# VHH binders against Citrate synthase (ctsA), part 15

Target 1, 373 residues: Citrate synthase (ctsA), of Heyndrickxia coagulans (Weizmannia coagulans) (p27660)
Amino acid sequence: MVNTNQFIPGLEGVIASETKISFLDTVNSEIVIKGYDLLALSKTKGYLDIVHLLLEGTIPNEAEKQHLEETLKQEYDVPDEIIQVLSLLPKTAHPMDALRTGVSVLASFDTELLNREHSTNLKRAYQLLGKIPNIVANSYHILHSEEPVQPLQDLSYSANFLYMITGKKPTELEEKIFDRSLVLYSEHELPNSTFTARVIASTLSDLYGALTGAVASLKGHLHGGANEAVMEMLQDAQTVEGFKHLLHDKLSKKEKIMGFGHRVYMKKMDPRAAMMKEALKELSAVNGDDLLLQMCEAGEQIMREEKGLFPNLDYYAAPVYWKLGIPIPLYTPIFFSSRTVGLCAHVMEQHENNRIFRPRVLYTGARNLRVED
Below, E stands for the ipSAE of ESMFold2; O stands for the ipSAE of OpenDDE; V2 stands for 0.75 times the mean of E and O plus 0.25 times the DockQ between their complexes.

## First folded at step 2 (VHH)

Design b21 (from b15 with T108R; framework vhh_brivekimig_d4; at its last look DockQ between E and O 0.04; V2 from the best seeds 0.00; counts 0 for: pae E 17.0 > 2, unsure alone 61.6 < 65, placed apart)
Fold by OpenDDE, look of step 2:
Structure b21 (fold): chain B 373 residues (1-373), chain A 124 residues (1-124)
Amino acid sequence: as target 1 above (373 residues)
Amino acid sequence: EVQLVESGGGVVQPGGSLRLSCAASGFTFSRYAMSWVRQAPGKGPEWVSSISGSGSYTLYADSVKGRFTISRDNSKNTLYLQMNSLRPEDTALYYCATEYRVWSPGKRYSFDYSSQGTLVTVSS
């Protein structure tokens, strides 16, 4: 039992929320999502299945899934004002900042912003799930002075998302892999961004505010930014030997190597990473180019041997996204897009059973100071 | 310079067959997956099929599964599409494309489409 009278840095191990949404069972290596193992689900179910599970509480049948997809397709369009606002951003802005701004602006268009009823939040969640991919994809285009890409209604949800990013209709394999990545990023108990969202929500602030805060949290390189850093390392190294050298150099300098380690998965490989590694293998086989795979495997071995660290999801997601033609700055925004459904679920749950978060501090400052007359 | 030249298109009756070819040059053909894409009149481009560099892996759009077969001869730098049981809705300009992706820091991978295409018309 956590002694409430003790300072626990980072709230490590502290139970901060009661939830029916998700649980990381580190003993059994399960990511529990509404009673299911997410890893097991990821083998046969797609992102929309997860969306339905998290928001509606059940795995959808085919009719329900189709209806869900149709519902989301109706929400793809974003107000022109969003595009205008994004167009005002400096071209040097990171897409995560654009996303933060975009999500924030959406709040202003909600005519029922103060309504926190379940049905209203549910509708709002679907709106966000429909619009956030557009904001993510087109933020990049806008920031690069490209014409925004319009969503295609004839594609699946995930295919359209990838299309809006790349400007090309994806292959079935690309769609499948991308969709799988969305599943894997969809929910993960109470990471910093989810906690942040719940903290904000606990003031009975609106869902947009909560998500805006979550975007800010996820931007941090200790949270969502790791995927970008991984790909940058791989690009810098260019070869297997180069990557080995790069890692050894960083280790010698006691620099943190991104893509490895997890606060929850300390002694084991993130099982999600393993799945994404398989995706990388599939893509490598298609092109006959397994350079990134070889590099990643070499890095994995080095980190295991030298530091006892294992890859996290970001480590193998990065090269997969690279092979899909996704620009590096969109890796984290895509992560957020995927996590939108989980965040919404948490915020909704918080609103329905709310207690405001109000922690105390261990004061280490000065006492008994007096103002001189 | 990457060059892709399609051939084999024509006019066929519904239920008929055609075999398309794509001659590739300007890159190491066997290294890259190849794809067929088609564009029907008044419609956007549609992905049809893909094949891995070695030819060991193939993918098809649902609309052509069981009817079309993609293959390649790496010794000839040629991509093929055998189209059977053709339907009017298969009428389109067919392009071959390559996942011509370059590993370069700061650059993104690119997917290159052929500019010429070969016309397939299925009509009674």
Scores: ipSAE 0.006, ipTM 0.240, lowest interface PAE 13.2, mean pLDDT 90
Fold by ESMFold2, look of step 2:
Structure b21 (fold): chain B 373 residues (1-373), chain A 124 residues (1-124)
Amino acid sequence: as target 1 above (373 residues)
Amino acid sequence: EVQLVESGGGVVQPGGSLRLSCAASGFTFSRYAMSWVRQAPGKGPEWVSSISGSGSYTLYADSVKGRFTISRDNSKNTLYLQMNSLRPEDTALYYCATEYRVWSPGKRYSFDYSSQGTLVTVSS
């Protein structure tokens, strides 16, 4: 007799790991990062502060932040061989596929892959944080037959990332907004991609392999790409009335509408979305064009009235990325780049207190078949 | 390489009809809004009509509303403009354009690529 009361499809509600990294507190409506409220951090801290918090355990002082920035600058460049490998991809390749390939190749340049000591994995995490933005931005250029854009010495981490994507130095406002988006995407408990990374790490496989698996998971339509989908809807709609029509049409067909709902912020607008809405307003004022803002506000009203649903981070991050000049296919790769620090923290935690994941199945197939003579 | 090739222009009497086509290649046609723009001699460009990538929404300039119909066939990568009840003021060079977003602060709608144009002449 098979014990079917242990079968939990999709592992919904199963507490699969212990972690000190992050927690989705649905009782207090808070995303907790190393004990801090992510929203509180995002108001005064930048992405490098989050990197130090997640990897080193504390919010950095100025000397520590300067040292971290210097460390990351030394890691921005990628081996020429990675550029060559990416150049062999068909020009129709999706940027997430290019990212997966690039991250996978990085492992081949690490001569100490079997060493999982904390100090060695920490060094790998900083190498990945330095190199992944380059791979994201420049794989896109390669796929479009454009010359790679190299980082500049006088730009911050987030400004360099945006610069490598666009080919133009960002303004102070653009840098601030982009950096904040990286903070807001940096860590989120145990989504499918983070769980995948921990599963791979539990075999004592390497950090690069775990992140490669995380890229593959994030490309899945049920996990990643919500911000891309939001911007595709806005682009397709063209106008406020067009977007209203598009949403009503999707509602009449009972189609899922990306950009709405969040487990922690169930009965109000996601405060992270509110921050990106303000960013959209600021960017719209600078260029004198608020159509995307008007469209998004109309959609927010429709979804509240028709479904009782509220915008999540992706709903407003998408038009912000559009205003920053970011190509839609790079939205998910940028999300991954932001999440790199959280993924590295999780893999390191798994390696340092490991138990391999070994689930069972409920067998429902045939039994006792015989082989013919 | 993105390429837009229009056809269907010509000379038509007032009240007549004409259908313009725009064949697209070098990009994923169904993902992008498409537009028709016209330019009368000695005038600047005038937006005529737009259609979303899926075709679920269309928009027209007031000067052509009710007379022109924009459509697309995503299986053939082709954009169309059916022009009915033509008037002499519709005389212009008509071209199609696509919004193709690459590395710029977002615009309301931008035309990264356009065709060379086909002449429509409405004369008695």
Scores: ipSAE 0.000, ipTM 0.164, lowest interface PAE 17.0, mean pLDDT 87
ESMFold2 (binder alone), look of step 2: mean pLDDT 77; pTM 0.782

Design e21 (framework vhh_etentamig_d1; at its last look DockQ between E and O 0.32; V2 from the best seeds 0.00; counts 0 for: pae O 15.2 > 2, unsure alone 64.5 < 65)
Fold by ESMFold2, look of step 2:
Structure e21 (fold): chain B 373 residues (1-373), chain A 124 residues (1-124)
Amino acid sequence: as target 1 above (373 residues)
Amino acid sequence: EVQLLESGGGLVQPGGSLRLSCAASGFTFSSYAMSWVRQAPGKGPEWVSGISGSGGSTYYADSVKGRFTISRDNSKNTLYLQMNSLRAEDTAVYYCATEYRVWSPGKTYSFDYRGQGTLVTVSS
């Protein structure tokens, strides 16, 4: 409605920003990334193609992609001070808390922190894209009293990321599947974390601060961690029959079940979930263990039949990450790592055509109480 | 009460074959992954092979891969281990077990025993 004074709880449905970056098109059932359908991109393009598209405006040719890869390789290492700070954290810290701290510390090493020009922010975006995978993977190792794993020069961006997490060079299949997951998570219009980043950026604060806020938002129970929650359910259930029982129990108690439903793909399985389901089949065949696949297929059937709900990306990405050897606490940090490029694009867009967010309240409290002298 | 009864062991010459059976009762057999574990004289238990509840996935220790085949018949509540090309090092008591899967990266399967096992002796 056209009424500038009405109360809209949670800003539900409010169009808060103009953007050329992405759009959830519910009419045509697609997620639009810089004019392209994300699904079409995910079939033939890798994560570095998405990085170039979001930050430079075009899908790269081979020379541009090679230059991008070389640029990112120069940014993989983190200052020793970050390692020292992370080493001081209690070993019980969650990797998302370590990630938040690490991103915040990076700001202290930027000698031009208040410069918001496009070229300076673009350089920061590449620095963050290079360093965040290191922080994610190696904060986990530090918190578990394991030696950090350094990137290798002969591995691609996505292979290095997975390698730093697991300590093992991925196979070609594992690399392809992990890279695809990063593409699928890379950008999604204006979720709470992206909105948080734009809110911070709208004060003309720095890119690191905006991303620090986005990490904090993603840790929130109502926003991030759906892929972690899916894997926790599967792990708790242990068997196909256990998972069927778990889902029926949750349905009888009217509990929300993570991994189902999406605003764009409300009437069908999320095509991104279908891609991850095929990845799960491939990984299951390689290691001869299809239990997770059988469990997930049973759950898909139950939710379709009982509620008319369909898997979203997180439902099938979770067991894929498990098969790749990724510990559950890193699922949300990896999601953030993938989203880093989208967040950077949004902050830069906000800085370059800015209006500060200034919401009001509907005051419903007491008035005119007297202060006694 | 869960009961597992192993049979089919015996004395066999090197290069020979044996088929072990495990009759299961007291639980829904098809709902559980099963394994074979062996224990040689003076040694600790060694996992040999495992199979999913449906029978769709099978797994083998490196020491037996290509020589042993695990299978199950859920209509008979029976687990099998076909052992070919037997060697002296395969001499052990063989147990079938329900498999408890430890769901974490880098951890191995866990298992439990219920029967007395069946002795396989490979000797000239």
Scores: ipSAE 0.007, ipTM 0.186, lowest interface PAE 9.2, mean pLDDT 87
Fold by OpenDDE, look of step 2:
Structure e21 (fold): chain B 373 residues (1-373), chain A 124 residues (1-124)
Amino acid sequence: as target 1 above (373 residues)
Amino acid sequence: EVQLLESGGGLVQPGGSLRLSCAASGFTFSSYAMSWVRQAPGKGPEWVSGISGSGGSTYYADSVKGRFTISRDNSKNTLYLQMNSLRAEDTAVYYCATEYRVWSPGKTYSFDYRGQGTLVTVSS
């Protein structure tokens, strides 16, 4: 039992929430999502399956999946005002900031904002799942003075998302890989962004507020920014030898190497990383460009040998996204988009069984100071 | 200095075979994926085939799949392209190239180094 009177930095190991949504079983190396191993699911199930599982509590049959997809397709469009607001942002703004703003603005269009009933939140979750990909994709276009890309209704959810990003219809393989990435990013117990969302939700604040806070959390390089950082390292290196050199240089300077290690997995490889590595191999096989794969493998080896660290999901997701034609600044926003379903599930659960978060502090400041007359 | 020297090109009849070689120097050959690219008269460059640094993975454009075979000998710092069942449309200058990433939106592939090329002409 955690001594409630003990300061636990970062709340490491502290049980902060009771949930039926997700559990990281580090002993058995499972990411449990509603009773299933996410890794196992990722082999045969798609993102919409996960969406249905997290929000409806069951893996959908084909009819249910189709209905879900149709439901989401109806929600792809965003108010013109969103586009206008995004257009007002400086062109130097990061898409994560745009996303934060976009999600925030959506709240103003909800006519039932104060309704926290399950059915209403569920509907709201589907709306967000439909609109957030649009905001993510078109934030980038707008910030780069490009015309927004309209969603295509004839594509799958994942294909349309990727299409809106790249402006090109993806191949089947690209769609599959991208969808897999969404599955893998969909839920992960109680990371900082999810905790933040629950904290916000615990005030009975609305789902948009919770997600807005989550965006802010995820933006941090210690949370969601690792995928971008990984790709930046790869950009700087350009070659296998360059990457080796870069890593050794960073290590010599005691700099943190992004894309390695995980607070929960510690000395174990993130199993999700392995899935993305396979995706990278598949994409490399298409056009003969396996440079990124070679670089990443070299890096993986170096980090294992030098530091005993293993890749996390971001390490291999980054080059995969690059090969898919996704711009680097959208890596984290895509991560958020994927996580939207998990965040919604957590917020809904919080609203349905709410206890306001109110921690205390270990005060280390001055005492007994008096104001002199 | 990185050098790539292609050889083995020439005139061949349709259905014939050629073997191209590329001698590499000035870099750790085995650390780089290598590619063959070709450029036909009046056309842009076309990627033909690739091979991983170790040689464990090979890749081909659809246009040459089943006809061309890429290989490498890392001990000799040499890249090869066996071209069988040559067609008129295979006529081009063939280049050996090292790969690097172009870090810009929409661009995922480019060549860091490329040789002077060797001409392959397929004609009856």
Scores: ipSAE 0.000, ipTM 0.238, lowest interface PAE 15.2, mean pLDDT 90
ESMFold2 (binder alone), look of step 2: mean pLDDT 79; pTM 0.796

Design j21 (from j03 with Y58W; framework vhh_5j56_2; at its last look DockQ between E and O 0.71; V2 from the best seeds 0.00; counts 0 for: pae E 16.4 > 2)
Fold by OpenDDE, look of step 2:
Structure j21 (fold): chain B 373 residues (1-373), chain A 129 residues (1-129)
Amino acid sequence: as target 1 above (373 residues)
Amino acid sequence: QVQLVESGGGLVQPGGSLRLSCVASGFTFSKYGSYAIGWFRQAPGKEREGLSSISGSWGGSTSYSDSVKGRFTISRDNAKNTVYLQMNSLKPEDTAVYYCAASKRPYSLYWNEADYDYWGQGTQVTVSS
């Protein structure tokens, strides 16, 4: 029983929310999403299936899935004002900042912003799921003085997202792998960004505000930055031996190595990482270039042997995204885009059964100070 | 704006060698602007065909068509922002205009013209006795 009278740094182990959305079962190595194992789902189901499951509570049939996709396609376009605002950003801005701004701006276009009814939030969630990929992709283009890429209606949701990023229609394999990554990033119980979203939502603030806060949270290098950092390490190393050297050097300096370890998965490999590793293998097999795979495997071995740490999802997602032609600065924004559905689900649940979060403090400061006359 | 300029073409005897250069501008083979580079050729009356590609990634993976495998070698010089095609054991059937192309996708095993975003003007290679 958590003693409510004691300070618990980081709220570690504290049950902060009651939810029907997701649960990390570390004993059985399951990521429970609305009663299903996400890993099991990821083998046969796509991102839109997860979207429907999280927002509608059921796995869709084919007709429902088609309707969902059509609904989302209608929401791909973003107001011109968003593009204008993004165009005003310094070119040195990180796409996560652009995303934060973009999501924030969207709120101003919602004529029912104060309506928190389930049906209204659901509609809003679909709007966000339609528009956020556009903001993510085109924020990069704009920041690089490129013309925004218009969405293609004839592509799948995932294919269009990847297309908007790369400017090229993806292959079937690329689409499949990218979609899988979106599935794997879609929901993960109550990480910092989700908790932040619920905290904001608990004031009965709007969904956009909650997501804006979540973007800010996810931007932190301790939360969403690991995939970028991993790819940067790989780029710096360039070879298997170089990567080994790099890791040993970092370890000798007691530096944290990104892409390894997880607060929840302390003793086991993130099962999502294994799936992305397979994706990396698939992509490597296409062109026979397995350098990144070899590097990652070498790193995985070193970290296991030296520190007893295992890869997380970001470790193998990074090289996969690289092979897909995705710019490194978009790794975290894509992560957010995927997580949008989970965030929306949590915010909606919070709004439906709301209690404002208001923790207290252990005060360790000065007392009884007086102003001298 | 991304630009590609080919050079190094000319007249050569069968069995001879040429080294083509593709100088890229508007991007660098670095963290930003890592493009895959491909070489194509088009002979008179024939369709353009892909010959070789090199990844814009730090790994620099390479690929070759069957028609040039073992004879042609693609390489890059990051400092010069240049990609080379070393052509050995040239044959009369190698006579064509050779094009350099860049793809926004960093990993290049793309033999389809549609996968490339930018093209050079081409350089003439003539193999004749």
Scores: ipSAE 0.000, ipTM 0.229, lowest interface PAE 15.1, mean pLDDT 91
Fold by ESMFold2-Fast, scan of step 4:
Structure j21 (fold): chain B 373 residues (1-373), chain A 129 residues (1-129)
Amino acid sequence: as target 1 above (373 residues)
Amino acid sequence: QVQLVESGGGLVQPGGSLRLSCVASGFTFSKYGSYAIGWFRQAPGKEREGLSSISGSWGGSTSYSDSVKGRFTISRDNAKNTVYLQMNSLKPEDTAVYYCAASKRPYSLYWNEADYDYWGQGTQVTVSS
């Protein structure tokens, strides 16, 4: 029996799961990751530190970090059959659909697919973390009739990911900025894609299936693509005055402006966005070109003054990714790649304390209609 | 396949002007997968140096080396898929083979040769009295 007074559209504000992984603290304006403030972590820790924290439960010491790096390097290669499948896709395929296809096909190569033991799922998490960057980067190259870029043994995880995308070894600054973006996107409590992964995992389905569902969720324009949309607006505008005009036009039509607003940071800029803004300043100084920075600052001022809205992470991550040489269609796949560690942690937690999700509906349709002879 | 063809080089006296053209094929100036275009030059016995760059998809985003800033202007014509380098107040030290280059990175942060994937054959510019 479902009480009709309990229907909550979109499950807005409903506590759907218990977790020790992360928490959006709206009272203290903090994103908590395994008990740590994400911003404090981002100042001194890299993406592999977050990977170890989320999957192993602790911040790694030097030896543990080295072992994690060695483990992931062994997982960079994807089966040749994945490259073959991706090469059969029409050249107009969406990068998120190519990513979903690659992740889905990976399940067929897992000989222990029915095993839900923690150690086996942990091994799968590392396999997915190693292989997803390759699938993201090289599906893009394949769809553009370009040769896949093989990972290099002398590059870090984040430098290798950027190298596979651009075909160029990143500078130390580019690597540091890209790595930090992966830290900032790594985990965020229970967005739609994470909830989707938990729903799939609740059937005791495999980690690949859960992540395939999460990719499908993130492709939806109401969830993913905000960083791509931001960069497209900036490209369409081309100038500071063009961007001001574009924003005023959208606001006059009551259209939603992507890259603004956050559930935790409602009265100030998302501090993660502030970190990406600093990265944009650093990249602008190196090139001697601050046009994107000037455009973004003008947009930030307009939204603050006219709507009381502030930049979220996507607003400043987008021009940073542009300056790093990343094609716009890869921004959401990169976001997913970063979030893979959080998604794996949630699926594993769900499997360890599982209960299948079985909601009910409030029926509002016709009843007792007769089939006429 | 990306191909670049330069034209517009020649002989000019000090203080004169030339406009170089670079016609691109194998890509278009668009929101998706657009290439950064750079102009480089190489004089006999010297290393190749970067002069200017422009993003094909990012209108108004240009950069210049100190040696040419204020004298050279890079621009694009999307309808002709062509990038131009307008060279004013030419000096004898501007004598070099000028190269157009394309980078797979939509926005190149550096004027290093290693940042560029495709190169034209070059066009000779000679500044002499």
Scores: ipSAE 0.005, ipTM 0.395, lowest interface PAE 9.9, mean pLDDT 87
Fold by ESMFold2, look of step 2:
Structure j21 (fold): chain B 373 residues (1-373), chain A 129 residues (1-129)
Amino acid sequence: as target 1 above (373 residues)
Amino acid sequence: QVQLVESGGGLVQPGGSLRLSCVASGFTFSKYGSYAIGWFRQAPGKEREGLSSISGSWGGSTSYSDSVKGRFTISRDNAKNTVYLQMNSLKPEDTAVYYCAASKRPYSLYWNEADYDYWGQGTQVTVSS
């Protein structure tokens, strides 16, 4: 046992929760989701399979998957008030700020907020999974003075999400690639945003409040936005030689370079990044433009040779999202949308076996000051 | 609101040249270049035909249909928010109303007009002796 009176900055290495949901296995180089290797799941399973696994406990059979799909379709629309609130935001607002506001407003429409029973929270999780893609896509449109794009009930979950972002029905390839990205982002043990959600849930606050806090945490510069930052570097560089120069300049200044390194995959490319690299190759071949692929491959080589660092998921997901027509400011909101299922699972687990998080401090301030009249 | 305004059409002799311009407003090609631009045409009695496209990337990847490849050149001036179609070696069969269109997908191609959300009003090009 460890002495809990020791100051552990940032809680580094502290085991803060017990969970049956996920685990970053650094010994076996595996991301475990409900007992499965995420990479093994991602080869043959789609996002709705992951949703069922995380929320219902099993990979669905055909009937269960059809029922899940029907359930989610009923939740695609948002209350008109969400659109109205988003329309009041300054046009300079970031889509993550709009997302936080939209999730917070949803709580006001829940007539059973005090009920934290499993069945009620599960219903909320499905509502959030259905509605968050709408909020993500349409917050961007509203902030850019564009008409909201209404969901299409005949599209799959991932196709509808991408459709709402771009205004166009995706091709089969685009849908498959986007769905895969949602699988790969769906759950990742206890990052700051998931921890924040569990901290809020530990007070017996509601699922919407927990997710609102998770959005706020994910927007933090040290947590989310790596995929956005990768694409911004590629955009600024514009050419293969431009990107090489940009990376060498950052390395000479000892600047952090987003898109490289992973806790589990320290000595090789993140296998999730490898899957997105293949997706980038496929998309590049279809449209006859491999500039982004060439840039990313050059950067991969530079970082391996100069720092011994390897691409993580964000490095290749960013140019894939660009190829899919996704605006850069939506990369982090889409990441959150994918993570919604994992966050809901964690909040539900916390509610069902709860102990409030109430740490202490090491007091280093003044003592015995006197109060005068 | 996204708007596209074509100009530069007119009457030209066979073998002549014209340059069409498409001025975009309501979006910019810099940093948020999620829009591809395509040129299309419709001759009397014919279906609308895609001719050329330029991607929303800063490098502006270009693509051309076989009917115009080698004769037409699409280009973009990001600073002026304008796309051009330089039309050389014009033939009578090039007579048509020419449209520019924008797609929110930055890699949409000329052959898939369903990808394009915003359309200009069209400008008439007539190639006749």
Scores: ipSAE 0.000, ipTM 0.269, lowest interface PAE 16.4, mean pLDDT 89
ESMFold2 (binder alone), look of step 2: mean pLDDT 80; pTM 0.837

